VH-VL binders against Protein FAM13B (FAM13B). Designs and how they scored, part 20

Target 1, 190 residues: Protein FAM13B (FAM13B), of Homo sapiens (Human) (q9nyf5r23to212)
Amino acid sequence: IPLDELQQGGHPDNEVPFIVRHVVDYIEEHGGLEQQGLFQVNGNAETVEWLRQRYDSGEEVDLVKEADVPSAISLLRFFLQELPEPVIPGSLHIHLMQLSQDYNNEDEFGRKLRFLLQQLPPVNYSLLKFLCRFLANVASHHEEIWSANSLAAVFGPDVFHIYTDVEDMKEQEIVSRIMAGLLENYYEFF
Below, E stands for the ipSAE of ESMFold2; O stands for the ipSAE of OpenDDE; V2 stands for 0.75 times the mean of E and O plus 0.25 times the DockQ between their complexes.

## First folded at step 9 (VH-VL; framework fv_roledumab)

Design x3 (from w1 with heavy chain Y104H; at its last look DockQ between E and O 0.78; V2 from the best seeds 0.72)
Fold by OpenDDE, look of step 9:
Structure x3 (fold): chain C 190 residues (1-190), chain A 123 residues (1-123), chain B 107 residues (1-107)
Amino acid sequence: as target 1 above (190 residues)
Amino acid sequence: QVQLVESGGGVVQPGRSLRLSCTASGFTFSSYGMHWVRQAPAKGLEWVATIWYDGSNKQYADSVKGRFTFSRDNSQDTLYLQLNSLRPEDTAVYYCARDQYEDHWAPYAFDIWGQGTMVTVSS
Amino acid sequence: AIRMTQSPSSFSASTGDRVTITCRASQGISSYVAWYQQKSGKAPKFLIYAASTLQSGVPSRFSGSGSGTDFTLTINSLQSEDFATYYCQQYYSYPLTFGQGTRVEIT
C-alpha cells in the first residue's frame, strides 16, 4: 500500500502510519535498548508475518503479549522495505547521492540536505521525521551501545531501499552518512 | 548583456487566470535555477516560487500553492508562471530573478532581476 | 518559516552619513543572507551575499556583517544615489523570505 494511502483520517497529526507509531512506542517502552546487537537480531519470521497481516486487516494487536522486541524491530524494518516506494522517493534519491560532493563542507551539505528534505511529500517527511526522532533518541540515550552510525547502517537501507551489497558500495556509504547526519543533527534538520 | 524580461501582466477580475513569461538572454539559461518574486504596491518583496535549472524541482510559497504553476522552456530561454484563481492580494509587480550559481540543488541569492510585470486583480 | 525582522522600517539621513541597517532571523541561518537595494519604480539590485561578500560592481562603501541570527548592512559615507529601500533575504531554507525593508530617505 502506498504511503499516502496509509494516512489515517487525513489529519496532519495522523500522518505516520499506525503500525510504525505503535511498534516504536512498544520498542521505546519495552525494548531494553541497552542490549548490544538488539537492532541487528532478526525477529521470528512467522511472528513478523502474523503481526503484519493483523495490522493490515485492522485488527488490534497487543505487542506486549503477542510479540517480542526483535520481531517488533523486524516488523518495522519490513514495513519500510515493503513500501511500494522508499521513504526517500526515487526522484530525490539521485539528488541525495550527489550530496556526497559536499562531504567536506558540513554547512553546505546540511543546507542542501534540508532543501531536499523539504521536497519530500508530507507523509514521507512525517514518517522520516518520526523514525529519525526515534533513532536519534536511541543514539542519545544509549550512545555507548548504539551510535548514530550503527543505527544508520541498519535503517538506512530500509529508508532508501538499498537491498543488496551488489549495489554500489558507494551508494551504501552515502546513504549511511546521510542517515547518520540526520540522526546526529536531528533538531537541525527537523 | 545578461537580461531578464517579464511579460504577460495585466488587469483581471478575481478568479481569473493569467500567464506570465520571463525571457532570458546573455547567459546559459539552462544552467541556472530561476525564481519569481512579487511586490504588492507600496509593500515589500515576497518570494513566490523557485525552479531548478532542469525543471526537475519546483517550490512555491504557501500563499500560492495549488493556484500557481511554475515552468520553464530551456530551449526557448523562457520561464512561465501560470496564475490561476487569482485574488486581490495577488496584485503585485512580478519579478523573475536568476539564481546566483549554476547547477545547484539549493537556491542562493538572486543576482539578476527583470524589470517586472504588473498584475492587478480587481473587481 | 524563518522570519527576517528588519530595523528600522525607515529613517532619514544625510549625504556623508554612516548608515546601518539590521536584520534579525527568527532562527540560526549561518551566513545565508543577501542584501538588495531597490529604488522607487525599479527592480531590486543585488548588493551582498553570504552575509558579508560584496557583489561585483557594488561600491566598497557597502558592507555586510553578521552570522547566526543578527545581520547588518552598512553604508559608509552615504551618497546621493544610495537613498532607496533595502531588503535582507535568507536563503537558508524554504520558504525563502525577505525582511520588510528599510527606507533610507533624505533629511
Scores: ipSAE 0.735, ipTM 0.874, lowest interface PAE 0.7, mean pLDDT 92
Fold by ESMFold2, look of step 9:
Structure x3 (fold): chain C 190 residues (1-190), chain A 123 residues (1-123), chain B 107 residues (1-107)
Amino acid sequence: as target 1 above (190 residues)
Amino acid sequence: QVQLVESGGGVVQPGRSLRLSCTASGFTFSSYGMHWVRQAPAKGLEWVATIWYDGSNKQYADSVKGRFTFSRDNSQDTLYLQLNSLRPEDTAVYYCARDQYEDHWAPYAFDIWGQGTMVTVSS
Amino acid sequence: AIRMTQSPSSFSASTGDRVTITCRASQGISSYVAWYQQKSGKAPKFLIYAASTLQSGVPSRFSGSGSGTDFTLTINSLQSEDFATYYCQQYYSYPLTFGQGTRVEIT
């Protein structure tokens, strides 16, 4: 369902969808982020689908009892993938692709990226900010395992809905570059 | 040869609406981002709104957000600014201005300005 | 919002003088500054962009400098047609903001 309709879902925290807040808080509280490959493995497919269905129906979910960290990460990623519109809307994608002409001009690249972030619907901006804060913290606290680049490679496709394809390789490079930049310079952009 | 000509200004009561137009000539209108800037009597310049070259995205100053609507018709080389729920503080000369570079969506400097149209909001 | 503060508010000068106008941004904005000239009753005229690059057709007696937060417009050997109000403007982020203006007056 559209992201702004999820904000109306009757949960106490309307700044990001409850499922996102709930899942991220669980992941941060229960640790294990030191494990190699954690963001690249899939949780149990039955568990993830069952949890997804329960969140969609508005049922109470006790992640401590019913999930593990891989399943929670998978649920977060599938939430981003299943949005009808990506967090970075398709209407901005042509303009994002033009950022490649500024790779050698960091000031201009950053300036244009700031302007693009200012075009986001408020709910999209809030979700992106929340997600980037989470990922930037993971990178800073577990730098021996997770870099901004590695997390950007995992989550970039989910945020933009741009996935592996021969025609998409240039687009994936730009997406990863943007996401890594947001994670490395979080306070500059948010 | 390159010109911007604003029109549609006038005297209106608070709470009323007005529609400003800006007609472009002498350049490829659809390649340029465009802006509205206003200037209250004996005051400085205030940015009001920006529209991207393709009309896909717009931005507004907080003082006008929700009341003003910026649009463009690239087939008629014309900008429109719909001014709703006008307040005395909206009294100003309204200029349309062209963004500096063609085929760029991010704002740069404003290289071409119209001569402005006066809007007066008075009881 | 990024505030652009010009100094002085007005400046009295004679033809031939060297005039300096300053503009201070409330945060670092690299070189994303433009300068405009406005004569009474007329639209603003574009002078300088990128802090220091003169627009085509602008007399060489105008120059700009600065980066970060502090920017300067200089008019070397002021001419009678240069008496006007000058505005700086940042284009680093929305909202796009202008300085409050500096009026260059005849002594």
Scores: ipSAE 0.676, ipTM 0.875, lowest interface PAE 1.2, mean pLDDT 87
ESMFold2 (binder alone), look of step 9: mean pLDDT 93; pTM 0.951

Design x4 (from w1 with heavy chain D103E Y104G; at its last look DockQ between E and O 0.84; V2 from the best seeds 0.00; counts 0 for: pae E 2.7 > 2)
Fold by ESMFold2, look of step 9:
Parts: structure tokens; sequence; C-alpha cells
Structure x4 (fold): chain C 190 residues (1-190), chain A 123 residues (1-123), chain B 107 residues (1-107)
């Protein structure tokens, strides 16, 4: 379901889809973020699919009763993966990949990235901002377990729809660099 | 000789529309990002809009967003600015300008300017 | 939006004078500043980018400096063709913004 259609899911004054806010609030509130591998494990597949169907229908979901943190993380990642268009749209990918030319000029890299982010549709920007705030908070509070680089490696592919592949090593590197940069410098970009 | 030539200005009543054109020559037009900048009589410069080299992305000043539409035809080396719902405050000389570098998607300075076309909005 | 404030708004000068125009950004913008010259009835002319780099063909009497929030355009030994209005512009983020201009007038 396209992002602009999801904006109406029960919280019309909320700039992010309800499922995203609800799931992230649950994860932050119910903890366990210091556990290694937490963002890399899969939740129960039956639970995740059942919850997904209920969110899609607009049904009210009680995550405390019906989920656990691994399932909530899986649900969030599945939501990002299933978007018809990635949070960072394909139309921007060629220019985001060109940022590799500026790896050794931090000011120019950041400036160009800022201009590209300003091209995002408002709904995409709001979702990216919300996700990066969440991940940056995780990195700042659990930095010995969850660095910006490690979280970027997990969520970068989901945000761009660019997944691990032997022939894609350069793309994976810039995706991780961009995501890590957004997490490390959250307030400079958002 | 690198050149930008604007046209399509004129006198119109509030609420009406105009279409400005900017014709480029002497350089590879499809490699450059392009801008519109306006200047009200006896006032300073105001950025209006930016378009990427391939026309795929655009940005507008808040004062014109939703009313103006920037486009380009790379086969004709021409920019267009559609000015809808014109207001007296839109009265200005409108310049097109070239972004400094090829593969122009990230804005830099504006190295080539046209001579401008005057738009007057009055009853 | 990043506000660019120029000072002074105008002043009179004679040929041979050293002229200094300042431009202050409302936030840090590194060195992403350009300077333009505009003579009466003409289009702006590109002078300087990256705060201090002269565009090809610009006389060496022009110079720029600054980083962060404070930027300066200097004309060392003003010539008769330099009487014009000068604008700074930031290209750090959208919306792209210009200073309000500084008129350099003949005494």
Amino acid sequence: as target 1 above (190 residues)
Amino acid sequence: QVQLVESGGGVVQPGRSLRLSCTASGFTFSSYGMHWVRQAPAKGLEWVATIWYDGSNKQYADSVKGRFTFSRDNSQDTLYLQLNSLRPEDTAVYYCARDQYEEGWAPYAFDIWGQGTMVTVSS
Amino acid sequence: AIRMTQSPSSFSASTGDRVTITCRASQGISSYVAWYQQKSGKAPKFLIYAASTLQSGVPSRFSGSGSGTDFTLTINSLQSEDFATYYCQQYYSYPLTFGQGTRVEIT
C-alpha cells in the first residue's frame, strides 16, 4: 500500500503511518535493546503475518498482549520491505550512489545529501526522519552493542530496497555510509 | 557562445497565467541543472525554482509553490516556467540561470544568466 | 530558511578605494557562498564561489573570504566599472537565498 494512502490510518494529524509509530513506541517502551542480535533475528512468522493482516484492515492491535520485541522489529522491517516504493525512492538512487565521489569531503557529502533529502515527498521524509530518530536513539543509548554502522547495515537495505548481493558491494557500501551518516548526525539532517 | 534567452513576459491581470521560456545555446543543455530567479522593480534577487539536469526533480520557493511549474525539454534546449494564479507581488524581471557544473542535481553557484523577461501583474 | 544579511546596504566610494562588503548567514553554512555583481539594467554576473574562489575572467582585485556565518567581498582598488550592486547567495540548502544587495555608488 503506497505511503500516501497509509497516512490516513486512524491518526490524521500524524505524519507517519500508524503501524510504524505504534510498533516503534512498543519497541522503545518494552526494552531489551541491549541484547546482541536483536535487530537481526526474526520474530515468529505466524504472529508477524497475523498482526500485519490486522494492521492492514485497520483493526486495533494490542502489541503488549499479542507480540514480543523480535516480532515487532520483524513487523517494522517487513513494512519497510513491502512498500511499493522504497522510503528513498528509486529516482534518487543514482545521485545517492554518486555521493561516493565525496567520501573524503565531509562538508560536501553532507550538503549534497541534505539537498537530496529535500527532494523527498513529504510523507517519505517524515517516515525517514522518524525511523532515523528511533535508530539514532538506539545507537546513542546502546553504543557498545548497536553502533550507527551496525544499525545502518540492518536497516539500510530496507530503506533503499537494495539488498546484499555479491555484485552490489559498492551500492551496499554507499547505502550503509548514507544511513550511518543520517544516524550519527541526525539533527544536522532533520 | 554560451547564452540563455528568456521570453514570454508581458502585462497581465491578477489571477491570469503566463508561460515563460528560456532557450539555451552554446553548451550541452541536458548536462546542467537550471534555475529561475526573479527581481521585483528596484528590489533584490529572489530564487524561484530549480530543476535537475534531466527534469526528474524540481524545487520551488514557498512563495510560488503550487502556482508555478518548472519544466524542461532537453530535445529543444528549452526551459519553461508556467506562472499560474499571478499576483501583483509576482511582478518582476525573471532570469533563467545555469548551475555551475555538469551533472547538475546538487545546486552550486549560477554561472550563466539570461538578460531577463519582464512580467507585470496589474489591473 | 537561511537569511543572508548584507551590510552596508549602500555606500559611496571613489576609484582606487578598497571596498569591503559583508554578508552574514543566520546559521553556519561552511563556505557555500557565491557573490554576484549587477550593473543597472543588466543581468547579474558571477564573481566568486565557495566563499573565496574567483570565477574565470574575474579581475584579481576582487577577493572573497569567510567560513561559517561571516563572509566578505573585497574590491582592492575600485575601478570605474565596479560601481554596481553586489549580492551574496548561499547554496547550502533549499530555499536558495540571496542577500538584499549592497549598492556601491560613485561619490
Scores: ipSAE 0.525, ipTM 0.815, lowest interface PAE 2.7, mean pLDDT 87
Fold by OpenDDE, look of step 9:
Structure x4 (fold): chain C 190 residues (1-190), chain A 123 residues (1-123), chain B 107 residues (1-107)
Amino acid sequence: as target 1 above (190 residues)
Amino acid sequence: QVQLVESGGGVVQPGRSLRLSCTASGFTFSSYGMHWVRQAPAKGLEWVATIWYDGSNKQYADSVKGRFTFSRDNSQDTLYLQLNSLRPEDTAVYYCARDQYEEGWAPYAFDIWGQGTMVTVSS
Amino acid sequence: AIRMTQSPSSFSASTGDRVTITCRASQGISSYVAWYQQKSGKAPKFLIYAASTLQSGVPSRFSGSGSGTDFTLTINSLQSEDFATYYCQQYYSYPLTFGQGTRVEIT
């Protein structure tokens, strides 16, 4: 389902899809984020699929009773991956890739990135902002275990729809750097 | 000689439409982002819209979003601003301006300006 | 939106005077500020960018300074052709915004 259609079915005040908010709330509350490797562990595929179907059908889900944290994380990532268009639209992706030429100028890099973020559709911006806030908080509270770079490496490909078997390694590096930058400087960008 | 020339201004009633043009000469038009800036009578400058060199990116001021459409024809070295649902507060001299950097995807300063074209919206 | 508060709105000066116009941004914008001169009935003219870089062809009596939130345009020894309205502008983020302008009038 397109992201803009998901917004229409949600609360008018909530521009973030319910599944994303619900899953993130659950992870923040019950995730035990002090565990090393938590975001790198795959959830149970059957559980993830079952949860996905229930959310798609509009059924009420109790993640505390019906899910585990790895499955919840996998569900979130799967949601991002399964979007028909990545959170960062393809039209802006090319411009983001060009940011690599400004790596040595942090001020210019940041400025250009802000301009690109301002070009995002509102629903995309809201989702990105929400996701980055979550990950930035994780990095801040558990910096010894989860750095901005490590979280960016996990979620960057999901946000940009970059896949190792398809995309250039250089592109992956750029995406990771952009994501890491967003997390490290969350309040500067959002 | 680098030059921008606006045209298409006039007097229209509220709710009507108008199409402005800006013709560029003296430089590689397709390599530069372009901007529209307007100035109400006896008022200051107000940014209206920005379009990048290849037309892939457009940005509008909130005051004109949904009503104005920015486009360009690089083969004709021309900018267009379609003004729909015009309001009295849209009354202004409309300037086209060139972005100072080639092939940019973020705006910089406006280094070249046209002479402007007057748009008057009144009953 | 980033507000650019320009001061003063207007003032009178004489040829030979040192003139200073200030512009304050509502938030930090590094050095992404431009200055323009506009004479009555004419289009704005590009003077300064990056807060302090003089555009080619602009007389050296014009100068800009500042970083962060406070910026200044200075005209060292005002000339008769300098009586005009001046505008600051930020291009740090959308929407692009101008100061309200400063009119420099002859005494």
Scores: ipSAE 0.731, ipTM 0.875, lowest interface PAE 0.7, mean pLDDT 92
ESMFold2 (binder alone), look of step 9: mean pLDDT 93; pTM 0.951

Design x5 (from w1 with light chain A50K; at its last look DockQ between E and O 0.77; V2 from the best seeds 0.72)
Fold by ESMFold2, look of step 9:
Order: C-alpha cells, then sequence, then structure tokens
Structure x5 (fold): chain C 190 residues (1-190), chain A 123 residues (1-123), chain B 107 residues (1-107)
C-alpha cells in the first residue's frame, strides 16, 4: 500500500500512518529497551502476521493485550520493509555513493544530508522524522547499550530497501552512515 | 569559451505560457547541476529552480512550484524552463547559471551565468 | 527559508575607500556563502565562495570573511570598476536565497 494512501488513514494527526504511531507508542511505553539485541530479536511470526492483517483491515488492535515488545518491533520493521517504495526513494540512491567522498568532512556530509532530506516527498519526510526521533531517543537514553550505529544497522536496510548483496556493499556502508548521522544529529536535520 | 545563452523571453499576457531555453558550450554540460535565477526590474536576485546534473531531481522556489517545469537535454547541452500560468509578478530577466562543481548533487555557488532573457507579463 | 539580510542597502563611496558590506543569515549556515557583483544591465559575476575563498581572476582587493550568521565582503582601495550592486547568497539549504543587494555608488 503506497505511503500516500496510508497517510490518509491516520488518526486526526496525519503526520504518520496510524500503525506506525500506535506501534512506536507501545514500544516506548512498555520498556525493556536496555536489553542487548532487542531490536534484532524476531517476534512470534504468527502473532506478527495476525496483527498485521488486523491493521490492514482497519480492525481495532489492543497491543497491550495482544502483543509484546519483540512483536511490536517486528511489526514496525515489517511495515517499513513492505512499503512499495522505500522511505528513501530509489531515485535518490544513485547519489548515495557520492556521500562516501565526504566521510572526512562532517560539515559537508551534514550539508548534503540536509539537501537529501529536502528531496523527500512530504509524507516520506514525516515518516522518516518520526522514526528518527524514536531511534535517537533510544540511543540518547540508553547510550551504554544502544548506539546510533547499532540502531542504524538494524533500521537502515528497512528505510532504504538495501539489504545483503555483494554488489551493494558500498551502498550498505553509506546507508548505515546516513542513518547514524541522522540519529546522532537529529536536531540539526529535523 | 565557457558560455550559457538564454532565449525564449518575450511579452505575454497573464495566464499564458513561455518556454525558455539555455544553451551551454565550452564545458561538459552533463557533469554540472544547473539553476534558474530571476531578477524583477530594479529588484534583487531570486532563485527559481535547480536541476541535478543528470536531470533526476529538481527543486523549485515556492513562488513557481506547480507552474514552472525545469528540464535538461544532456545530449543537446540545453536547459529548458517551461513557464505556465504566468503572472505579472513573474516579470523578470531570467538567468541560467552553472553550479560550481561537477558531479555533485548538492548545490554550491553559481560560477557561470548567462546574459539573461527578459520575460514581461502584462495585460 | 533562510533570510539573507544585507547592510547597508546602498551608499556612496570614492575611489580608494575601503568598503565593507555585511550579510546576516537568519540561522547558522556555517561558511556556505557566496558573493556576486552585478553591474547595471549585466549578469551577476561570481566573486567569492565558502565565505572567504576568492574565485580565480577576481582582484585581490576583494576579500570575504565570516562564519555562522555574520558575513562580510570587503573591498580594499575601491576602484572605478567596483561601483556595482553586490549580493550575498547562501547555499546551505533550499530554497537558495540571496541578500537584497547593496548598491555601491560613486560619490
Amino acid sequence: as target 1 above (190 residues)
Amino acid sequence: QVQLVESGGGVVQPGRSLRLSCTASGFTFSSYGMHWVRQAPAKGLEWVATIWYDGSNKQYADSVKGRFTFSRDNSQDTLYLQLNSLRPEDTAVYYCARDQYEDYWAPYAFDIWGQGTMVTVSS
Amino acid sequence: AIRMTQSPSSFSASTGDRVTITCRASQGISSYVAWYQQKSGKAPKFLIYKASTLQSGVPSRFSGSGSGTDFTLTINSLQSEDFATYYCQQYYSYPLTFGQGTRVEIT
């Protein structure tokens, strides 16, 4: 389902799709974020698929009664993975490799990231901003356990739809750097 | 040497359209991002639009978004700016300008400018 | 949008004078500022980028300085060909914006 269509179906606030806001609020309220590997643990596959189908149908979901934190995280990641177009559209990927030229220049790297964000469709920007706020808060409040780099490694592939592939190893490196940069410097970019 | 030459300006009534062109010579056109900047009579410079070196992405000033379309033909070393639904406040000299560095997608300063083409929108 | 405010809007000067033009950004933009000279009826001419780097072929009497929000263009020993309008421009984020211009006139 295209992100534009999902945005229309949110609560009174059309900032992000309801499923994303609902799931993230649940994760933040129910703790355990200090556990190592939590964002890499898969939730129960049957539970995740059942919840996904209920959200897709518009049914009311009570995450407190019907989910746990691993399932909610899996549901969030599945949502990002299944978008027809990634949050960072493929049209921007051709220039991702150029950012590697600026690894030694934080000022220029940051400037280019600002321009990258300005190329996003508004609905993509809103979702990215919401996700990065959540992840940056996790990194900030649990920095002994969760670094921006570790969270970027988990969610970067989902945001770009760039996964394990030998031909894309350089893209995977820049994806991680971009995501980490957004998380480490959230207030500069959003 | 390195040159940018605009054309296609003229006098039109509000609501009409014009198409501006900018022909480049003396450099590898497909390696540079390009811009349009306008200047109303006796006024300052206003950025209008930017296009990436490969034409894959564009950005517009809010005042023209939805009405103007920027494109490039790298095989002909030519830029185009389609001006639709023209308004009196669009009256200006329109300059094309080259972005400073090759193969960068983020804007830098504008190092080469054309001589401009005048667009007058009046009824 | 980042507003670029130039000061003064205009002034008169004589050849040999040291001229200073100020440009203030509405937010921090590091050093991502360019300066342009425009003579009446002509296209702008590129002078300075990255706040202080002089473009090739620009006379050494021109200099730029500043970082953050406050930027300055200086012309040491003004020459007759320097009477023109000067614009600052930021390229930190979209929309790309120019200052309103500073007109340097002959006294």
Scores: ipSAE 0.624, ipTM 0.840, lowest interface PAE 1.3, mean pLDDT 86
Fold by OpenDDE, look of step 9:
Structure x5 (fold): chain C 190 residues (1-190), chain A 123 residues (1-123), chain B 107 residues (1-107)
Amino acid sequence: as target 1 above (190 residues)
Amino acid sequence: QVQLVESGGGVVQPGRSLRLSCTASGFTFSSYGMHWVRQAPAKGLEWVATIWYDGSNKQYADSVKGRFTFSRDNSQDTLYLQLNSLRPEDTAVYYCARDQYEDYWAPYAFDIWGQGTMVTVSS
Amino acid sequence: AIRMTQSPSSFSASTGDRVTITCRASQGISSYVAWYQQKSGKAPKFLIYKASTLQSGVPSRFSGSGSGTDFTLTINSLQSEDFATYYCQQYYSYPLTFGQGTRVEIT
């Protein structure tokens, strides 16, 4: 389901899909984020699929009783991956990749990135902002375990829809760097 | 000589539409982002819209979103601003301006300005 | 939106005077500020960009300074042709915004 359609069924004040907010809230509260490798561990595929179906059907889900943290994280990632279009639209994605040319000028890089982010559809921007806020908080509170870079490496591909290792390794690096930059400088961009 | 020339201004009633044009000369038009800026009588400057060099991206001020449409024809070195659902507060001199730098990624300063075309919205 | 507040709104000066116009941004915008001059009935003229870089062809009596939130346009030894309205502008983020303008009038 397209992101904009997901928002149409929600409360006008809801800027982020319910599933994303619900999962993130659960992870923040029950995630035990001090655990090493938490974001790198795959959840139970059957559990993730079951949860996905329930959210899709509009059923109430009790993540505390019905899920585990790895499955919740996997569900979040799966949601991002399964969007018909990445959080960062393909057309904008190409421009983001070209931002790598400004790596030596952080000020200009940041400015251009801000302008590009401002071009996102409102629903995409809200989702990205929400996700980056969550991850930035994780990095801030657990920097010894989760750096912005490590979190960017996990979620960057989901946000930009980088699916395979056969894709340009350079693209993966750039995406990770951009994502890390967004996390490290959250308040400058959002 | 680098030059921008606006046209299409006039007097219209509220709710009507108008199409402005800006013709560029003296430089590689397709290499530059372009902007529209307006100025109400005896008022200051207000940014209206920005378009990328290739037209792939457009940005609008909130005051005109949904009503104004910015476009360009690089083969004709011309900008267009379609003004729909005009309001009295849209009364202004409309300037087209060139972005400062080629290979536009993000807006910079406006280095070249046209002389403007007057749009009057009045009952 | 980033608000650009200029001060003063207007003032009188004489030829030869040193004049200073201030522009304050509602938030930090690094050095992404431009200054323009507009004479009555004319289009704005580009003067300064990146807060302090003088545009080619602009007299050296014009200068800009500042970073972050506070910016200044200075005219050393005001000339007769300098009586006009001046505008600051930020291009740090959308929407692009101008100051309300400062009118420099002749005494």
Scores: ipSAE 0.794, ipTM 0.907, lowest interface PAE 0.7, mean pLDDT 92
ESMFold2 (binder alone), look of step 9: mean pLDDT 92; pTM 0.947

Design x6 (from t51 with heavy chain W106Y F107W S108A; at its last look DockQ between E and O 0.69; V2 from the best seeds 0.68)
Fold by OpenDDE, look of step 9:
Structure x6 (fold): chain C 190 residues (1-190), chain A 125 residues (1-125), chain B 107 residues (1-107)
Amino acid sequence: as target 1 above (190 residues)
Amino acid sequence: QVQLVESGGGVVQPGRSLRLSCTASGFTFSSYGMHWVRQAPAKGLEWVATIWYDGSNKQYADSVKGRFTFSRDNSQDTLYLQLNSLRPEDTAVYYCARDSSGYEDYWAPYYFDYWGQGTMVTVSS
Amino acid sequence: AIRMTQSPSSFSASTGDRVTITCRASQGISSYVAWYQQKSGKAPKFLIYAASTLQSGVPSRFSGSGSGTDFTLTINSLQSEDFATYYCQQYYSYPLTFGQGTRVEIT
């Protein structure tokens, strides 16, 4: 389901899809984020699929009783990956890739990135902002375990729909760097 | 020498439409982002809209979103601003201005290095 | 939106005076500030960019300074042709915004 359609069917006050908010809330409260490798551990595929179907059908889900943290994380990532259009639309993706030319000028890099982000559709921007806030908080509270770079490496491909079997390794590096920048400087960009 | 010449201003009633034009000369028009900036009588400057060098992206001030449409014809070195659903608060001198950014920075505007003389739009009952 | 607040709104000065106009941003915007001069009935004229870089052709008596949130335009030894309204503008992010203007009048 397209992101904009998900938003239309949601609560008027919710700028982010319910599944994303619900999963993130669960992870923040019950995730035990001090655990190493938490974001790299795959959840149970059957559990993730089952949860996905229930959210899609509008059924109530109790993640505390019905899920585990790895499955919840996988569900979040899967959601991002399965969007018909990545959180960062293809139309802006190419320009983001051009930011690599400004790696040596942080101020200009940041300014250009800010302008590009402001060109996102509102629903995309809201989701990205929400996700980055979550991850930035994780990095801030658990810096010794989860750096911005490590989290960017995990979620960057999901946000940009970069797949290791398809996209260039250089592109993955750029995406990771951009994502890491967003996390490290969250309040500057959002 | 860089020149920008606005036209199309006039007096219209609320709810009506008007189309402004800006003709550019003295530079490679297609290589620059462009802007519209307006100024109400005895008031300050207000940014209205920005368009990329190729017209592929447009940004608008919240005050005009959904009502104004920015476009350009690079073959004619001309900008256009379609003003729909005009309101009295839209009364202003409308300036076209060139973005100072280079070609490579077309998607991140800077400042307005050249301005037209402006064209007056009056919305009144 | 980033608000640019200029001060003062207007003041009187004499030829030869050193005048200072201040612009304060509602948040940190590095040095992404431009200054413009507008004479009565005329279009704005571009003066300064990057907070402190003078545009080619602009008299050296004009100068800009500042970073972060506080910016200043200075005219060293005001000339008769300098009586005008001055505007600061940020290009840190959309929407692009101007200060409300500072009118420099003749005493």
Scores: ipSAE 0.783, ipTM 0.898, lowest interface PAE 0.6, mean pLDDT 92
Fold by ESMFold2, look of step 9:
Structure x6 (fold): chain C 190 residues (1-190), chain A 125 residues (1-125), chain B 107 residues (1-107)
Amino acid sequence: as target 1 above (190 residues)
Amino acid sequence: QVQLVESGGGVVQPGRSLRLSCTASGFTFSSYGMHWVRQAPAKGLEWVATIWYDGSNKQYADSVKGRFTFSRDNSQDTLYLQLNSLRPEDTAVYYCARDSSGYEDYWAPYYFDYWGQGTMVTVSS
Amino acid sequence: AIRMTQSPSSFSASTGDRVTITCRASQGISSYVAWYQQKSGKAPKFLIYAASTLQSGVPSRFSGSGSGTDFTLTINSLQSEDFATYYCQQYYSYPLTFGQGTRVEIT
């Protein structure tokens, strides 16, 4: 289901899909974010799928009783991975590798990121903003374990749907750089 | 020699439509992003819209979003601006302008190195 | 939207004068400013990009400076063909915005 259809149908106070807000709120409330590897551990696959199906059907979910933080993180990442279009749509991927020419020009790199954000559909922008706020807060409050770069490496592929391959490793580098830039400069971009 | 020639301006009543065209010559049209900029009588310049070199991305000023549609035909080196639901405040000379960056670095707009001479749109009751 | 505020709105000046036009952005925009010249009834002509870099073919009496929020266009020795309206433009973010213009007139 495309992101705009999920948001349109799911939540009277919209901007992000209810599942995303509910899961992120749960993760933030229940802590354990100091734990190394937490964002890289898969939750129980059966639990994640069962929760997903209940959110899709509109059933009430009590994450405190029915989930744990690894499962909630897995559910969030699964949601991003399973979108028909990535949060940063494929139409914007056309020249990602050319952006590497600006690695040493932070002003131009930042300018191009700003234009990237302005070209997002509104629902994609809202989801990216919400996700980046969450991740930037994790980085700022748990800096000794979770840097902007480390979180960008985890979530960048999910946001772009760009995963490991020899050619994709160069793309993953630019994807991580984009995500890290958004996290490090959250209030300047959002 | 880079040339941009606008056409399609005229006098119309509020609520009506016009289609503006811009024909390009002297450069590889399909390699450049393009813009429309307008200027109300005795007023300053206002950016209206931007289109990528391949037409895949478009951006509009809030004042025209939902009413104007920007398109390009790279096989005919021609740019179009469909002006719908025209209002008196849309009265202006409309210029097409070329973005200075070619497609190899066209991730974001830059500045406008070549301009047409404009076509006048007058919307009056 | 980033507002670009030019001052003054108009100048009265003579040939040979040094003319300075100021453009202020409502937020920091690094050096992402271009300048244009427009003569009455004509299209704008591109002069300067990156706040200070002259386009090829622009006379060296034109110069630009500034970074951040404050930008200046200077004409060192005004020529008769320089009587026109001048606009600054930012290309830092959408919407792309122009200053309101500065008209340089004959005294």
Scores: ipSAE 0.574, ipTM 0.826, lowest interface PAE 1.9, mean pLDDT 85
ESMFold2 (binder alone), look of step 9: mean pLDDT 91; pTM 0.937

